# Miniprotein binders against Protein ANTHESIS PROMOTING FACTOR 1 (APRF1), part 42

Target 1, 330 residues: Protein ANTHESIS PROMOTING FACTOR 1 (APRF1), of Arabidopsis thaliana (Mouse-ear cress) (q9lyk6)
Amino acid sequence: MSLTELDDGLVRRMAMGAVFSDFGGKIHSVGFHRTDDLLVTSSEDDSLRLFDIANAKQLKITYHKKHGTDRVCFTHHPSSLICSSRYNLESTGESLRYLSMYDNRILRYFKGHKDRVVSLCMSPINDSFMSGSLDRSVRLWDLRVNACQGILHLRGRPAVAYDQQGLVFAIAMEGGAVKLFDSRCYDKGPFDTFLVGGDTAEVNDIKFSNDGKSMLLTTTNNNIYVLDAYRGEKKCGFSLEPSQGTPIEATFTPDGKYVLSGSGDGTLHAWNIENPSEVARWENNIGVVSCLKWAPRRAMFVAASTVLTFWIPNDGESPAPADPPTDQQQ
Below, E stands for the ipSAE of ESMFold2; O stands for the ipSAE of OpenDDE; V2 stands for 0.75 times the mean of E and O plus 0.25 times the DockQ between their complexes.

## First folded at step 17 (miniprotein)

Design y2 (from w7 with L20F; at its last look DockQ between E and O 0.89; V2 from the best seeds 0.00; counts 0 for: pae E 3.2 > 1.5, pTM E .773 < .8)
Fold by ESMFold2, look of step 17:
Structure y2 (fold): chain B 330 residues (1-330), chain A 81 residues (1-81)
Amino acid sequence: as target 1 above (330 residues)
Amino acid sequence: SEKEIRITIKVPKEDAQEVFRKILELAEKYGAEVWIEFEDGKVIIYITVYGSEEAIERFIEELEKLAKEEGIELEVERHEE
């Protein structure tokens, strides 16, 4: 699919469309499938829910009363998920599950983590995934086997992310350090380390832009940084109100030119990062947004609290996919 | 020693809310998995319970009691782990 170019005007026109309000508590995480028009949510009500984002329809709902639901992401198959556990970790060690929404069953448990998983990321290339836990480890897994494939020990709270092409992954650690690894030979150790100078707060989330040229970091003190992914130099930064008990999530737009974020005061914000400026600010009626992600291939984003909302341009039409620039296609 | 039971329930959409609430309460007690599909005019509920023979028999007894109260039919299939 060709990417659609966004501009300041379209970003300002984003408005709440579809609303889903039948959750029995806070939504813990949301995730898009990389290519299909699908969204999954995890919630305090122990549910995983699958949505068709093109038609704004809930396709499936499942409840997992033994372990609950915490972090969730798609595998490559549009009906298969990885989900972290919230309950019964100590007694079972079953911190992660691979499950099928099509077959309505758990396919595999991954044991090893001794504390809650706080970061979860699927490889865009193969059946590998990473999990970061409060047990101060990052573990690498393969969907096809139970046993952990690799362990990286760190200080502080881990955040993990793959580059959008899967060639590199990043791990953030205490003191604002971000370590970069070659995905094919991570056993050689990191090939680079970036430092977020002047801020020693823990990084609670990392994302790469679609072209892999930029990294987006959020910190536990609600600072947002955009770094150059090649050299780690800060391009810009933004500060927002703290969120009680839940980190604020930020997201790139698909073209990498804008960043959106929630704030502890309940507002949503958008910034142009090529010419740094705030281009939009929204008051919203769902409270503090804890989950915020822009869809990979559409002019839409989701914002969630105890309610899931789909945001689209205010004319109700999705922009047609745009041809990518020549340097993105070659 | 650990065993699996799988149950399928089909309920008209207008009746599903209350039945589902009661199923979730029972599922919480036994650590069950509940999988839901939405079809035209109905809801299909799959329940999977893992446990000892005794725990599974207690679950079946409680679920059958609920089914009788709500006037629903159960399809029960037993599998061993």
Scores: ipSAE 0.346, ipTM 0.756, lowest interface PAE 3.2, mean pLDDT 84
Fold by OpenDDE base, look of step 17:
Structure y2 (fold): chain B 330 residues (1-330), chain A 81 residues (1-81)
Amino acid sequence: as target 1 above (330 residues)
Amino acid sequence: SEKEIRITIKVPKEDAQEVFRKILELAEKYGAEVWIEFEDGKVIIYITVYGSEEAIERFIEELEKLAKEEGIELEVERHEE
C-alpha cells in the first residue's frame, strides 16, 4: 500500500503482524534505515539486532558486553550503525561507536561524553551526526573523524533532532525550551527559541515531521506536544498515563497526519493531528511500550518493550472494539 | 601491542541456542565481541577478541574445547594491530 493511502480507516485497521520475544531484557532504542527495509534494535542484554521488515526476519545479532548498547541509529549505509555505550564511560570515554554489520567490526570510537548518551540522530544529508548526553552537552560529529566537531553546553537533559532537510536541528532542554540551530552555522547560537508553556517536565524526545512543518515533543511526564516548526505554536497536545521509570516514545506517520504513542497502561494510541482526535486505541499485552516508530516507506509501525512487535494493516474486518465488560449485577 | 583475533564458528541451527549461551559466557569473560548471522539452516558466529598474546591463546584454547564438545567447526583468523 502506498503511504498516500493513509487515512483514519487504515490507521484503525493496524494490527500486530509479527512478534519477536527472544530479547534478554528491555529494548532501549529502535531505528529504521531511511531507504532500505531494515530495522535495528538495542536492548538491555547488550545486543544490537538487525531485521528485514519486508519479510519480518531477524538477520543479525551482535553482543557488546564490554560497552553495552543504548541508543542506536542507522547511518546512510544500510549495514553501518551508530551505537552509544552503557558501560565503562568514565574510564574509556568511548561513549559512541560506529560499527559495520557487514564487516562484523567496530569502525570508530567517538570519545568525549562523560555520561550516558540519551539522544542520538544522524544528519539526513551528510555523514554528520549529533548526540545529547546527561553530561549536559550536545556534541556534533562526523563519521569520518574521531575528533568532536562541535560542543554545545546546555542545562538539563538534552533531546536532539535534525529536520528532514538537514538544514536545521533542534535541541530540547530544561523547562520545555526548544532551540533551533542552523546546521551550517550552529556556532552563532540558536536562531529561534520556543517555549512549551505550562510543562516543567524535561523533554524526553523530539522529532520533526517529514514535511518539516511540525515538531513532536514527548516529556518525561508522558505529555505529547505537536508544535508548528516555524512558529513554535502548539497545534495539539495529548496526555497519557504515567509510566514509572520507562519513558514512552511517540512517532509521526510519514505523511505527518498522525501521531502514535504508547501509554503507561500498556495501550497504544493514534491521533489525527489535522483534526485533533483519537482515531485508534489498541490494547497491547506486551507491557509499556518504550519504543515506537513508523516505518519511513511502509504502512507499518513497530512497538517495543521487552518484546518487539510489527504492526501492519489488517485486510479483515476491524475487530469491533471489545465492549467494556458489562458489570453483571449479581 | 594489543592483538586482535577474529574467529568464525559455523553452528547448525538445531544446536545454536545452547552453543550461543556458552559462547556468550566465554566472550564475556574475555571482553570479546560476538556477531551472529542467520542463514538458512545455519548460524555463523563471528568473535573478535582483543588482548595480550597469552590471553588470546587461552581464549582460543577454551573456544576449541567448547567447539569439540559441541561438534562445531572453528575457523581462526589472527590479525596483529
Scores: ipSAE 0.697, ipTM 0.895, lowest interface PAE 0.5, mean pLDDT 89
ESMFold2 (binder alone), look of step 17: mean pLDDT 78; pTM 0.736

Design y3 (from w7 with F38W; at its last look DockQ between E and O 0.59; V2 from the best seeds 0.00; counts 0 for: pae E 2.0 > 1.5)
Fold by ESMFold2, look of step 17:
Structure y3 (fold): chain B 330 residues (1-330), chain A 81 residues (1-81)
Amino acid sequence: as target 1 above (330 residues)
Amino acid sequence: SEKEIRITIKVPKEDAQEVLRKILELAEKYGAEVWIEWEDGKVIIYITVYGSEEAIERFIEELEKLAKEEGIELEVERHEE
């Protein structure tokens, strides 16, 4: 399958393939490597696990009993990760770790955050990364040095994302406020600020589409907004069942034409956002899906709860698509 | 500064699940990191522990008891940081 095109029929044909059920608790975070066929998970069992997504195989597992595991992402190197801490933050200040799954070592600690990191994003173009914390700050870091490179103090719980070309980053905060920054001169302040009107719920997550033209904003009360990335105007919005204590993740497809999301009722949903309509709804038996990401270079996505599942197209004959009526469009 | 110790354990693949279970119980008690490599016919387990000299000595003692019971060798490296 090409990186460039999906259609409604292919999305409808997505079905559960591989299943990994040996986690000792809830999966907190999943992340794909940008170019290689690799996935990393973090879990309540304090593990980080590396997967080959082409062959659906677990490659490595590590356990981090001092700090646990929370948010995780790849660096540009296929064996190197940034991971946030769940434990022992107060006594050590070791809120973030840079580690090698190849060398089986922690390479660097990044100290500064005073509370859990809730949002973590690696720059797509260099060795910088951002972290947003419950201490109401966003910090910018460089993999090569211990010292924090920049700090932004904010109100509310921050969510951070780089544009996929690395020119812009966004910080979402309390009440649906979104600030856009030029990546190379963020010390000049944001070049735009906008609000998603009428929704004051805390932002859970923010993502850019690959072309950088759209943003996907999710809230803790399970509203999903697709926004124009530079004007902040809502293109469409969807509401799903709330989840009691489980954050719900939404994701773009690589072409930016579809959004997928879990729901508090345990279902998965997909929408075409160019001509807004719900194109698929799936029942599944793994409970409420809290982690959901479409692979950057494959027709596949992962959905996780206490179980990790890989979803790929069912290769049967492609019937003509049906367009069910939906109420998930604003 | 706290003491760092790194231990390497090589275990036949058929024994690895039980040995790992016991190691993870110790790791929970001492706040260790456990890194696992799966190889043809064996598993290599790396354990890193940070702590006071007393905590490290207790960890080594418990791990040596486990190693004796399982018939495995330990490679211990001390690295202070």
Scores: ipSAE 0.532, ipTM 0.841, lowest interface PAE 2.0, mean pLDDT 85
Fold by OpenDDE base, look of step 17:
Structure y3 (fold): chain B 330 residues (1-330), chain A 81 residues (1-81)
Amino acid sequence: as target 1 above (330 residues)
Amino acid sequence: SEKEIRITIKVPKEDAQEVLRKILELAEKYGAEVWIEWEDGKVIIYITVYGSEEAIERFIEELEKLAKEEGIELEVERHEE
């Protein structure tokens, strides 16, 4: 189905089509490739997993026990990833790694962060990427160079995002402040600053819609805000159930018309943001969803906890039976 | 000078679970990276180990022992950085 056919009826018909349950712990991060039908996951078992989303197939797994795995994203190349580390950060400073799933190797280490990376994003137009860390810094990088290209010192937990044009990036900080930077001259400071009024919670995540007209903010209190990306005005907001230490993720649909989010009660929600209303609610048995993203070019989203699930429109055909668990014969 | 060694192991799908467990335990001990892919009823395991010559030799010896015990094929490529 073409993404142009996304309406309230289609969103309501989304159902679980595939399930992957062989993870050794919580999934920390998921990322889609921008053009290819690929998904990557990072989990608590120190693994990265690559999936073909067209065929719902796991392609490759890699374990990094020395550094661990935390945040992950694709580069422009379908076999190359950026992954943040969980272990040995203070001693090595090796907080970020550039790796090839084709060559089965680490290509580069990016040193500089002194604490956990909590936000990671790739530029949509070049080999630049940005990381935010609990060390209260945002660092700008180039995949081709080991040295950090820029450092921004901030207060609080940073969340970072590029717009889809790669012209602007946003940094969300303590107190609900969102600062907008020109990607070409970020050294001059932010050109605009928005305040999300009424919420004192830290911003957990920030995203731009594909059209660049809206921003999506998720707070640590499981509040979701849709902002006008030019004016900073609140278009709509939603409050979800608390998730006691597990941040939830919210996502735009590719057309920017809908927002989906998990909740602390284990439910999934979808809202129309043009006419603010809840259009769908799903009960799932996978627990609190910590990762939730819509696929860039498909009527599909993924929801992850300790289990990874693929959601697609239900065309009335029964989901293909999950491969039977290999019966361990006694 | 730290050396890098890359190792390829091919395991039949039927034996893969136990072999993978043991390889992951060994890799953790030596701080090695493990890459796993599936092809035509086989599991292909790529291991990258870093360290001193002595540490790498010990790792290879333990891996060869494991391979012999499990009846698996082992290919070793050595790169010096």
Scores: ipSAE 0.730, ipTM 0.912, lowest interface PAE 0.4, mean pLDDT 90
ESMFold2 (binder alone), look of step 17: mean pLDDT 74; pTM 0.679

Design y4 (from w7 with E33Y Y50I; at its last look DockQ between E and O 0.01; V2 from the best seeds 0.00; counts 0 for: pae E 12.9 > 1.5, pTM E .797 < .8, off the site)
Fold by ESMFold2, look of step 17:
Structure y4 (fold): chain B 330 residues (1-330), chain A 81 residues (1-81)
Amino acid sequence: as target 1 above (330 residues)
Amino acid sequence: SEKEIRITIKVPKEDAQEVLRKILELAEKYGAYVWIEFEDGKVIIYITVIGSEEAIERFIEELEKLAKEEGIELEVERHEE
């Protein structure tokens, strides 16, 4: 279904539709293709799984026993992925793999990171991508070459994101700082720094809204911040229940007007960010949701733990049973 | 010095779970990549091993033993790039 502007009513009507429960462990990450109706998952069972989101069908599974699977995203080609490794990083240096799901090939290894990749982002406009690692570096790569195109050394856990135009990228680092770079000349250093005043917790994820107006940050102390992407001014913030070390993912809706998030108590939440208020709350039976993303071009989102669930609008069934006969009123 | 071999196995859907389990155990020993496609009534299993000639020969030997025990046929393709 083509996406129109969302409203509070449609967001409230989102409900669980399809469920996939045959994973052999926790789902580590999920990613949508930007334009095609495809979703990829990575899991503790060392699988990458490809799904057709239009028909809610699992299309392919690949198992990666040497390296495992951790972070995953599509390239621009609907059959090509970048996947980070969980195992054997120090011995091989093979921290990232460029994969074809069409003919089941490893097209390229991107070597260099010495510890787990914790953030991965594909450029929206070209064959560049970024990876942030616990080795305290962010690396810039190009799909067409083996060699790393740039290394930025930093402190703390990095989070990386491109803006919707691919002209700017952001790196979050120690002290709650978000540094902005021109993607064409990142070697000249950041041109701006955003701070969320008073909060120095590590940022574990950063996203730009599709409308280019907002930046979404999630922190290790269970806070969500929405910043103005132009100036870095805080627009709103939300606090979540603690998740005992499990990162909580938040996501924009495609129009940039809503934020959804899991919580440590196992609930899902949605907020309107133009008039900050909670517009929906859902209890679900899959535990604490660690992966949560709204599809780029559909009124649909996925929520995952050890189970993958697809959420779509419920057109509305309210119980309105027929009134009983009135013979018992006298 | 690095060689690549790719193997295709087609298994009836009802038999696939046991065969896949054994293939995944073997894949773990050799760092092989296993890809699975679902088709009407069957499961297609693709296996890729990249490594030394010695490691590939051992993998082929063990896989052929498994294939004989399970009554499955292998399609083997050697890839030199």
Scores: ipSAE 0.005, ipTM 0.355, lowest interface PAE 12.9, mean pLDDT 83
Fold by OpenDDE base, look of step 17:
Structure y4 (fold): chain B 330 residues (1-330), chain A 81 residues (1-81)
Amino acid sequence: as target 1 above (330 residues)
Amino acid sequence: SEKEIRITIKVPKEDAQEVLRKILELAEKYGAYVWIEFEDGKVIIYITVIGSEEAIERFIEELEKLAKEEGIELEVERHEE
C-alpha cells in the first residue's frame, strides 16, 4: 500500500499484528531504518534487538552489559547503530557508541556528555548526528570523527531533531523555546525561535513531519503540540493522561496527516491534524507506551512498553463506530 | 522589549578550556546560551543573549573584561534581531 493512501478509515483499522514479550524490562527506545525494513529496540535488560518488520521477526539480539543501552537510532547503514549508554558515564565519558550489529563491535566512542543522553537523532542526508543530554548540552557529531563538531550549552532538558530533508534541525530547551538552525550554517545561530506558550513543562521530544512543514512537541506533562515549522504557530494540541516516570512518545504518520501517541492510562490515540479530531483510540493491554513510531515506508507503527507490538491495518471490516447513545427523551 | 544579541568569540584551541569555563559561567548568569564550534587550531564560541538592552550591555562589558583578563581578542559581531 502506498503511504499516500492513509485516511481516517485506514488509521481506524490499525490493529496489533505481532507481539514480542520476551524483553527483560522496559523498552527505552525504538528506531526504524530509513530505507530497509528494519527496527531496532533498546531495553532495560541492556539489549539491542534487531527486527525484520516485513516478516515480524526478531533477527538479532546483543547485550551490552558494560555500558547498557538507552537511546538508539540507525545510521544509514542497516547494520550500524548509534546507542547511548546508561552505565559508567562519569568514569568513561563513553556516552555514545557507534555499533555494528553485524559483528557486534563498537566502531567508535563519542565522548563528551557527562550525563545521560535523552535525545538522539541522525541526519537523514549525511553522517552527522546530534545528541541532547541531561548535562544540559547538545552535541553535534560526525560518525567519521571522534571529536565533537559542535556544542550547545543550554538550560533544561534538551530535545533535538532533524527535518527529513536534513536542512534544518531543531533544539527544544527550557521554557518551551524551540530554536531552528540551518544545518549548513548552524554557526550563524538559530534562524528562528519559537516559544510554545502556555505550557511550563519541559519538552520531552521534538520531531519533524516528513515534509518538514510541521513539528511535533511532546512535553513532560503529556501535552502534544503540532506546530507550523515555518511560523511556529500552534496548529493543534492534545492533552493526554499523566504518566508518572514514563514519558510518552508521539509520532507523525509518514504523510504528516496524523499524529499518534500513547497516554498515561495505557491507551493509544490517533488524531487527524488537518482537521483536528481524534480518529482512533485503542485499548492497549501492554501498559503505558513509552515508545511509539510509525514505519517510514509502511502502513505500520510500533508501540512499546515492556512489550513490543507491531500494528498494521486489519483487513477486516472496521467495526462500525458505536452509534452515539440516542438520548431517549423521555 | 527584549533584544537578542549574538556574539562570536574566536579562541585559540590552547586557551579554550579555561576561557570556555568562564564564558559558560558568565553566560549562565545572564541566561545566555553558548554554541561552540571546533576548527583547526581555533574554537569559535557563539553566544546568544536575550534580555533588556541594559542587561545585554552589562553582559558584553563583563565579557570584554573576561577577554582582556585572558588575553583573548573578542570579535563581537552584534546581530540585533
Scores: ipSAE 0.021, ipTM 0.309, lowest interface PAE 5.4, mean pLDDT 86
ESMFold2 (binder alone), look of step 17: mean pLDDT 79; pTM 0.753

Design y5 (from w7 with E57K E75R H79E; at its last look DockQ between E and O 0.79; V2 from the best seeds 0.00; counts 0 for: pae E 1.8 > 1.5)
Fold by ESMFold2, look of step 17:
Structure y5 (fold): chain B 330 residues (1-330), chain A 81 residues (1-81)
Amino acid sequence: as target 1 above (330 residues)
Amino acid sequence: SEKEIRITIKVPKEDAQEVLRKILELAEKYGAEVWIEFEDGKVIIYITVYGSEEAIKRFIEELEKLAKEEGIELRVEREEE
């Protein structure tokens, strides 16, 4: 399937459309299915919710009172999810659940992590996935078996991501270190290591662009770095307003030409990274946006706090182009 | 050993919000999973509980009390060891 191509004008025209405000707390995580028009959310209210993004409708809701819900992603099947646990980790070891929204049941538990999972990534090509935990480990799993397939012990809080092909994965860790691994022979250690120095904040998230050219890092103190994916050279960086205990999320657009992010002051931002400039800035009324992702195959993104909002182009009216702050930077 | 029980409740759509609220209160107490399907005019609620024979018995008793109060049907399915 083809990706949506974007230009500065379309990005500027993005505006809030559908709003879902019946969550009983903060939304912890959002994820799109790679090919189907589906979105899943996890929330402080212990729910997992499935949405049809084409029609802006909630399709299903489930509640998980024993373990809560924390990180969530789709598998390749449109009704199957991986969800990390927020509660009862010590007593059960049930840190990750594979579940079916079609069969309405837990299909498998993945045990091993001794602390909360903070990063979760499904392989784009097969039934493998990775989890990074505050227990300072990254575990590799296969949906078909209970047993952990591999474990990497690292320093600090790990963030994990597969590249767009699933043949390489990256682990970011304390001190701005990013290590690249061959997915098939990670036991041989990383084949490359980058250092994004000068930042003492922990990396919160890492993503590869779909075009394979760029890597996006966000930190717990709300800095954003865009690097060459495999050379590790910094292309650009952005500093955003700090937030209290809720790091912002940044995302690539599907074509890899733009980055969007929230900020600690409640604004949303978009930058063109091919011609570095801020192309849009939005005020919104949902507070600090901690979950932000652009849909894989639509001109649409979601922004979430305690409220989930869908953003689509407003073809009748566009926001004004973003200007550089006149008192901030020259 | 831990036992598993699955319960199915079918509720008219107009009554579902109140019934679900009460079910979620019980689910909090027993650590249950609550799965919801929409059917035309009705809502189907699946409840899965894991626990000792005593805990499951207590959960069923409380849920049967709720069912009598709300005039709803229960279907209880138990998975064997």
Scores: ipSAE 0.553, ipTM 0.846, lowest interface PAE 1.8, mean pLDDT 85
Fold by OpenDDE base, look of step 17:
Structure y5 (fold): chain B 330 residues (1-330), chain A 81 residues (1-81)
Amino acid sequence: as target 1 above (330 residues)
Amino acid sequence: SEKEIRITIKVPKEDAQEVLRKILELAEKYGAEVWIEFEDGKVIIYITVYGSEEAIKRFIEELEKLAKEEGIELRVEREEE
């Protein structure tokens, strides 16, 4: 199915189509495969779960009680994942694992981080991946080699992302600083640095739009910023309700025209970023959404808390726009 | 030298919930990894256990006891590194 061109009407028609409630705790991370209709989740119950998003079916579950599960992403292979650990980090140093959901085994351990991994991303073009940790380092890895390929020492909580071309990666740090690196020569340092002015909060997450023109920053105080990826200028910003220690996630649509985010009040929001306005708001009965991502090749997003939900366009008539509140003329 | 043992268990769907709970409790005790596949009418459970020969032996004995009590099929594959 051709990615139906997303418009405000389609976004407003998004509705919950599937619900999975059999999780033993909070979902920490969700990831889509780039090409296949697959989703992976990581949860507090120390499990990874694989889903077919085309059929809304759980395919596989794996429990890792020794290491736990935290951040998860797909590799280029649809059955292979990278997962960060929650337990035994100090004693083992086994902070990251490469695993096969097909072979039912751990393929490789990546040792080096001394504290929790808080950000994880796969290169879009090769077998390289990057991790950010509370140990104040970013590490670059290759799936084929146990040894770390590169280390960047930073200040504060790191958030890391590749652009879709795999040429640039961004590191967000303390004080709202975003550093851009050439992936081929990152040892030379950042080629550009942006400061997100006016927010003293740490960056929780950073993402690139698929076209590479925009960056999406989410702060720990639930501010969302859309930046020009070349100039670092703020295109738009949104403020959401506080979530009392539960980080929220924001996501681009695949076309880069919309941003979606959870809020501390349990609501979901969508904004048009070309003409900055809220286009949709959904009341969600699953609590504060900690994971929110749009599917790479579908009119679908997932929202997760202790429950996983799939959202798809409703075939029904668009709910009539709520009549603007009639100004009662006094 | 730590040994690795891989075990496969097939459970009817109707019994899967209780069996899975018990297997997960046992796996936690021994630090084993558990992989669960869903098929029509059955659940396939793969267990990877690491440890000393004595620890692995104890794990297998407890698992065999559980399998007997629940009436499930147990297959053990040993991969020696």
Scores: ipSAE 0.749, ipTM 0.912, lowest interface PAE 0.4, mean pLDDT 89
ESMFold2 (binder alone), look of step 17: mean pLDDT 76; pTM 0.708

